# VHH binders against Salicylate/benzoate carboxyl methyltransferase (BSMT1): the designs that were tried, part 11

Target 1, 379 residues: Salicylate/benzoate carboxyl methyltransferase (BSMT1), of Arabidopsis thaliana (Mouse-ear cress) (q6xmi3)
Amino acid sequence: MDPRFINTIPSLRYDDDKCDDEYAFVKALCMSGGDGANSYSANSRLQKKVLSMAKPVLVRNTEEMMMNLDFPTYIKVAELGCSSGQNSFLAIFEIINTINVLCQHVNKNSPEIDCCLNDLPENDFNTTFKFVPFFNKELMITNKSSCFVYGAPGSFYSRLFSRNSLHLIHSSYALHWLSKVPEKLENNKGNLYITSSSPQSAYKAYLNQFQKDFTMFLRLRSEEIVSNGRMVLTFIGRNTLNDPLYRDCCHFWTLLSNSLRDLVFEGLVSESKLDAFNMPFYDPNVQELKEVIQKEGSFEINELESHGFDLGHYYEEDDFEAGRNEANGIRAVSEPMLIAHFGEEIIDTLFDKYAYHVTQHANCRNKTTVSLVVSLTKK

## First folded at step 17 (VHH)

Design u3 (from t1 with K98R)
Fold by OpenDDE, fold request of step 19:
Structure u3 (fold): chain B 379 residues (1-379), chain A 125 residues (1-125)
Amino acid sequence: as target 1 above (379 residues)
Amino acid sequence: QVQLQESGGGLVQPGGSLRLSCAASGFTFDYYAMSWVRQAPGKGLEVVSAISGSGGSTYYADSVKGRFTISRDNAKNTLYLQMNSLKPEDTAVYYCARGPEYRNRWYQLGEFDYRGPGTQVTVSS
C-alpha cells in the first residue's frame, strides 16, 4: 500500500477529537431499523404521503432534466437520507417511470440507471436491500426496465460521490436533520428544541447551524452533480415568518419535551439529562431556505412549494389512534437518539405520554409545521 | 412577579365536595409543575397533590388518593383541585404552590418556590 496516495484527500479532519462526549447521542441519529412495530419501515406513512405530494415536482424536474441533458444513455440517481424500508424506493420508482415514459414518448432509448441509496452508516441498509428484488420486479412489470441499486453509506454533509457523476438527487425529510446539535445553546432548559420561551440565542444558534450545514450540502452536491442536473428536496419546515421562536403547541418536539418533563416529574428522567438533550434539527421557513441557496450560488431554484403537515391523521381515525400514529412516527425517527441519551427503559413510557399529549391537543388548529419541497438545477 | 391566588374554599359537611382553583400569573405556567399543599391546625405542611407542567403526570398523597383530583388549564393559567368525599381530617388551609423547575419528585420532599396565600377548607358536621 503505497503511502504516497494517502495524503491527497484533504482529510477534512473534522477534529473528531472534540466530538465532545456531550453530544455522543448525535452519532445515533438514525431511524429505527428492522421491520418491527416501532421500525421506521412500519411507521413511515407520513413520508409516503409527502412523497405523493412532491411527485408532481419530481416528475417535472425529471423530465426537464432528461430534455436538458439531451436524453443521456446513462443516469445516476441518488436518494439521500433514504432511511430504511420500502419507502426508500418510492421516489426512485417514480423517477425511473418518468424517464421511461418520456423516452418512449419521444422514441428514445431509456438510459441505464444507477440508483444510490445514501444514509448514515448506522442505518439499517439490510432491510432496505431486501426490497431490491421486489423493486426490480415492479420496475420490470411497469416499464420493462431495471436499475442498479447501490448503497452509499455516509453523511450527506460529506463527499459521497465522484465529481460530476450524479444527474438527479432526491431527498425527503432528511435535510432538516443537522450534522450536530448547535453550539452555544444556553438556557433552553426543559426543551428539546425551539419554543416561544426559548431565548433568541437559541434560534440564532439553530439557524446558524442550519445555514452552515445546508451550505455545505449544496457545495458538496454541486461538485457531484453534472451541469443541468437536478435536486428535489423536501424539508420539514415552518410557515412562520415574523416570529422565529414560535412553534405551535402541537409541534412534535414540543410534545416530546412535554413528555420528557413528565418523566422528570415522575423521577424517571433526570433534569440534567433533559437539559443536556437538544435535537439536531431545524425547520427552516421559505425565506431561510432561499437565502442559503442563493448565497451558496451553485443552484437555481426551479420550484419551491409549501404543503400541509400532519403526523397523526392519515385517515379518518379517532383522536386516540391519531395520537398513537403520531407517537409511532416520531418514535421511529427519534428512538435511537433518545435511547442513546436517556436509555431504553423510559422509551415506551415516553411515547405513551407523547400519544397522550397529542390527543390532548387534537384541536390544535394553528400548526406551524409544513413540508417544503424545493427543486434545484445545478448551474 | 409570580402570583398565585387560591379560591373555592369554604365550609362543607363530611362527604361533601369542593373545587379549589388557583390563578397563576407572572410566569410561564405550563413550564412549571404545580401542587396543592395543606396545613392543618397544629400540623406541618403536607403536599396533597401535584401535577406536571403539561398535566401528563400527577401525584397524590395516600390520604387523598381516590378522592381528590388535580388538574390544570394551561390556557387559563389555572390549577384546580377537585375534592370529593371530604373528611374532617381534610380541614386545613390549602395552598397553591409552584414546584421548582424540573426536580425529580420534588413533591415528595415538599419543595416549592412560591405559594399562594391559601384558602380555608373546613369539613364539619
Scores: ipSAE 0.865, ipTM 0.959, lowest interface PAE 0.5, mean pLDDT 90
Fold by ESMFold2, fold request of step 19:
Structure u3 (fold): chain B 379 residues (1-379), chain A 125 residues (1-125)
Amino acid sequence: as target 1 above (379 residues)
Amino acid sequence: QVQLQESGGGLVQPGGSLRLSCAASGFTFDYYAMSWVRQAPGKGLEVVSAISGSGGSTYYADSVKGRFTISRDNAKNTLYLQMNSLKPEDTAVYYCARGPEYRNRWYQLGEFDYRGPGTQVTVSS
């Protein structure tokens, strides 16, 4: 819903003095979600589609958590990597609605619910907090319920909550972002990420960084979540098991790499600048997720599902409009990092090239991406 | 071994059309920018056109703008030059050339690291 409270969106800026900061890329990326109408529209549609895909798992785990805990009178939930604005409440609303509907069906009183919204400290929480009265008004109309909203600023690669305080954690399209660019990315010049021509050492570097980060995430959350509490996590992932280097020519970081190389060809970007830029990102497959979770040991896997879906392309749009829509979506998540590294002046041209490359391949215009949904119970 | 082999040259009348091809092997084709370079009788090399590795950016010399179209098919490792509205001054040996890996706008400087043996294009009545 579009409340009148958000007519002015604060501007975000990347801090240049943090070049040695482990979390610089993650910080820039998380802030992009609130940067304007174009960024808002692209992120909102993507977040809604991802939630719709993950909703059956989220609802099932919410119901089972309530039953397993014997309908507690108080529940504390967290949304990790919540972004800014209306999207921060999408999963929270589904969780609260599920709890209230279940309690009504089994004739139990609904609990009081604390909702903690986590993102980096530089996130525009004020825009999100301006939605709280609207959200509570909608919740009272639909559910006769109360929800108390709190901010929890910090990296989810650090402690965020007091021990044994959370019942349910949700995170969507946040955990594939790494805490830092992997070290030792030799011989991957001209590419921002893993591609079929990358050396095996690039794959190992990215996988190792993901394994460290996700292990740390699980360990930290295990200290904060109650026994038999749950997590529902959604990743951008991949289905390929046969070649660890395989990424489709339509992979969004491959398309962005191609676009940057075009700008090098034109003299708008230097080769050295391109070769110094790498995405702090990893798209795991099911086996890689399972192995980290099992080795870390604090959680039991309830579900682990792989889903394909369209990134917002419509069958009836022309090919140029489809390419522009994908370009706008990728721009929304990557622009702060790109501006920080390359400067603002090349960004429009860069995403014109991106849109062009989408239109040149039929598979890229209609591609299906992979999402992995995993649900966990704290032992 | 980097190999570039041009084909498609021949004799054509003024105003006619011709399509050149260049088969490439021995390197990752889509990683490298490519160029067509020509040498007219008694003249030095002239960069006719260039195209980025992805195909997303092109360059044309003023003498051929609007008449020639460079393209590439990265699945077939092949570079093309469609030449329309040919003039007698287009008569030359045309070479397929690969750009150096690490330079911006190398094609404006006439620099390349590999070149094919060339194909003759003759425009005359």
Scores: ipSAE 0.399, ipTM 0.804, lowest interface PAE 3.0, mean pLDDT 81

Design u4 (from t1 with N104P)
Fold by OpenDDE, look of step 18:
Structure u4 (fold): chain B 379 residues (1-379), chain A 125 residues (1-125)
Amino acid sequence: as target 1 above (379 residues)
Amino acid sequence: QVQLQESGGGLVQPGGSLRLSCAASGFTFDYYAMSWVRQAPGKGLEVVSAISGSGGSTYYADSVKGRFTISRDNAKNTLYLQMNSLKPEDTAVYYCAKGPEYRPRWYQLGEFDYRGPGTQVTVSS
């Protein structure tokens, strides 16, 4: 091994000092791993539903992509923010099936497909990769296409792929997570996210961070995606246009804030810790999303759809059970961050409170939360 | 300006029941914990019960535990105290009190920001 090659790896000098707390928080921005009762894999029913909802958009864009690229013999697909579990393959499965059906219809050979599953390095990829053999078997039954599955660990706010190497990107319920907690977030006491009682400055801080992050995302992806390649992205969003601070009483972060305040009331959580905790999250509206895309300028918007969102009121007859299921879902996506900040000891109690609050707000009909599905074409 | 107004007090026989109400205005009601405090003749203020802003957590003094129930309707900006099995020793002026911003266990220390004018509760045969 020629010693000359050791020195040239530019030490990504992560400026060490300011990065530790932010880094620790970012590291915690992963879903609960494993296959246990509190795991993301066990509590991702909503995500599955959302994928089903977005399927028509995904199918159309996949078909159009294939046609526009004149039926290439090779396709590279990326699932960004894949998290853990079998849901990671749902979109990929639909994409491959769509391609195969289309190719058959036009009497073309199906392409070979590379599928890259991306998430943070801390994500439980092992749980996901355990499904690859099953996934391959299912594909072989229905499809002539060869699919190869790879992991792509890293933040999607960084470069992940080589230039002009991707044909199709899918991301569902991932991009509403910010790269960090917004800066200059002041006077949002008692809340871990935006509420009607939050100052305008809090909203602006979150919006600014979202704009920065999503702009960066678009820029990065524009380098990685081939011309006429496509992205299908699904966000948690909001349907409010007039009042940027307004969130309905059943907003999941509002309920979590309420739950934490209950614990503060009981003396289980300190006020200072609560005040120091904010979610690296933003739920854009349609206009905000469009503005960022248009301003960045690398992509054309094909479709932008808004769909109703209901976390808790699944067809469950029992309000309590519904509340618990919702609590489990929110826990699966937030528990690592909460543990990192508040400690593990209060987590069970916290989500018991959460479940209680969900149940108390079962009559909330005017929900502000929506799923935003956007399809983009690389210019 | 913070305003609190109690109602529902009166004369009741031992073993009877009363329901107190407190109408609140001038602040974000669901953001603040609320409490009922009472002052008996010749005695100091005593926190009887407290409830978190969301209503998910409650506190009761030992003297009223199992007999009194605190609740709130945030949509109506109203605090309630259901008092059952009343005793002569429950005779007092009852005040609705606003809690401070997020202080853990402030109700144990009687640290409230504002209180209403009070309503008289008399338990007598």
Scores: ipSAE 0.872, ipTM 0.963, lowest interface PAE 0.5, mean pLDDT 89
Fold by OpenDDE, fold request of step 19:
Structure u4 (fold): chain B 379 residues (1-379), chain A 125 residues (1-125)
Amino acid sequence: as target 1 above (379 residues)
Amino acid sequence: QVQLQESGGGLVQPGGSLRLSCAASGFTFDYYAMSWVRQAPGKGLEVVSAISGSGGSTYYADSVKGRFTISRDNAKNTLYLQMNSLKPEDTAVYYCAKGPEYRPRWYQLGEFDYRGPGTQVTVSS
């Protein structure tokens, strides 16, 4: 089996005989667990920022949902791709707060709320669940309400919930991860992702995989979400319309590619390993996103917003600190995958190189990466 | 077509400094490691220094370590070699050389795809 083919996240058909390799791959698609210095939970500042940015859209859609559903007595909310840590609750907290405030305002009883946190089975759910008491306490203080928290292990590219059981779905910075590395990626040597030097075929391969995955996602969710239910989804996207291959010099996968090439140069990583590694990732533009949604046809687009994207600069940090912060963030989301392919031994050095490259490009202008926030209504 | 053109060579006294430049064209400059190689009279080619495509990694021969600095400006497609504390034994024709596709430690093996016409560096009193 060509190691280049990262098999699709196996549908939970637990066929017992799934080769050690498939399990390893699934595990690799998870964020860094735990609460250590390199964990996702410790390095998720970006996620907080993104949630803050998306909050207005989330609030509006939550309110509209409640009104359109005539203030139901029960609401089920799902956080898809929740990763690990306290940030998994940020959106949920806002949703519940919005619901309670609205209900009070119109003199309606607040609904009972089920909250389902979804991620791959290999995700560190324990770290997240440890925060549930704290979350509930805060919720009681703020809203005098509680919710029931559940785990929903599985790929969001599979069926996760019963038919017409969900009211609101939130997903932030998860759906840009593909179910697998695209097929027919040829001649993308030395790069983990699309660059200006990549062949057009690489772009097409990635786009096709994205279209397939996101279409599947929409179809699945359409079965699970009630009519007039909502989804609020945030993607890492791109602002380029004319040149699909173009990524700015500071694109995080470009920098990671540069870093890996440095290690190849030093003899720490083999060329063959680098060439065999591609990210199961796609950053759609607004048009690509719209096209998939419209073509699938189960949802209406309420809002689609584009926002700036910054991985490194928080609170007037110097260039060095910004570089380290960005490195840590990228590490948190990519380390398991990298370890699975390249081994653990190079990881520290790799992200030192990454940090270095970030600092070297501190003046990078015209970034192509954006955050895309889309809100959808189930027809 | 790959083109490399060295400049900056000349005559210097021992202890002096020179900065060599290499203008590159005809390939994606930032994807390829580059090197400086030299050939002294009657001697073979010696890799002096090498730098990764991104510039994040460098190599120096023991003979020049601490005295020479390799750098690159990818925006300008230019490779540099700052040579300080020059010695008579540094007298050679210096060549800019393009590295192969991603080969680990190719510079230790003296492997390169293309080299420029060279520039003469002479260190003498």
Scores: ipSAE 0.871, ipTM 0.961, lowest interface PAE 0.5, mean pLDDT 90
Fold by ESMFold2, fold request of step 19:
Structure u4 (fold): chain B 379 residues (1-379), chain A 125 residues (1-125)
Amino acid sequence: as target 1 above (379 residues)
Amino acid sequence: QVQLQESGGGLVQPGGSLRLSCAASGFTFDYYAMSWVRQAPGKGLEVVSAISGSGGSTYYADSVKGRFTISRDNAKNTLYLQMNSLKPEDTAVYYCAKGPEYRPRWYQLGEFDYRGPGTQVTVSS
């Protein structure tokens, strides 16, 4: 059977008694966007900052797509890993505005636009869909336009759309999540992810899983995107080419590992529980992205940019506030997975430990996080 | 090879203070929890205090709570014990000890992988 259909089938017939490890990790990522009060404030500010850094690439590729497709009267756009709430519309707004401004400038009628919002079936689409009338009202005021909004539930490691139906795909800070924890993570006990003390085999296992997942992602999207359609993708990444264990943006997984080991020290978490939990995450560098894209072969790279970015200083906060912002953001992303594995009773204590460590960690407060923005054209 | 070297012991009057240091090498210091253990003549080893690898969790024996403070500097691979309000019963050889691979509450069981040669602390009038 086709692995894409296997992944789709479990997501459509979710059952608590039959959940496997790969599906559970993807499900937990979906739930982080809508479950906690702190998830909206920290996550919202992060996503707006990330989009603003990627905006020139998104605008340029939207304009070039429209011109190269000779101003089609119909456009289908997808936001993959859209989360929930008002932030689901940030990139869509930029795309629609770009199309409308370009069409007016060259005296063309604007196309009808279908906007497909993708996340896992467990995502709180209801919160997002309640904003659709408001979003279209604002589009009518600002752009004299509207769009049709659809949900596309499912894993982006499976087929999501009919063949040759999409013109533009955007995804931001979603593709660093792996479909599953890498197999054969040997000798990485006590760590949730790659750290300076991890063996090279742990790095290779994570890289291999990312290569498989991103290759599958590209293959699947290539069946769905029209020829000369485009993708703009933003990753949490790294610039450290010559040290595969050093992580510009992964200090938070190291600090979370330290916090869990503190709880083992206190007897609140068993060592076996900690060793069984690994983050399904990978932060690629530019060369790793380029190699997967070129080997898969369906897409040409238009731009591939690396941007410096301070995770904790969204609005010129001091170092203490930046540490709290990072702690809240990491909690929002990771808490559902942590509850599912360790139980709810240790989570407050865990994040008290994490907040202390994040506040004390000089590199965390002052470190530049790396975002990689890549734009692709379907051959 | 694991190496632990204590320093800072000596003679003090009751009510006085000492600060012990332990230089560590030969292992990934910040990964392992550390402890101070002590031994008076003719007595067994007693765990005085322990600290997690990150420094985020500590343990103190009841006999020293409020008087002793354990700390670590992971950038310098150094463990410390600040000892205040010293009493004659604190007289012992104090050892820096490396905990086993992370395990719950290992320090309450008196376990460790390695210890240093120790430093003598003598509290007498």
Scores: ipSAE 0.408, ipTM 0.818, lowest interface PAE 2.9, mean pLDDT 81

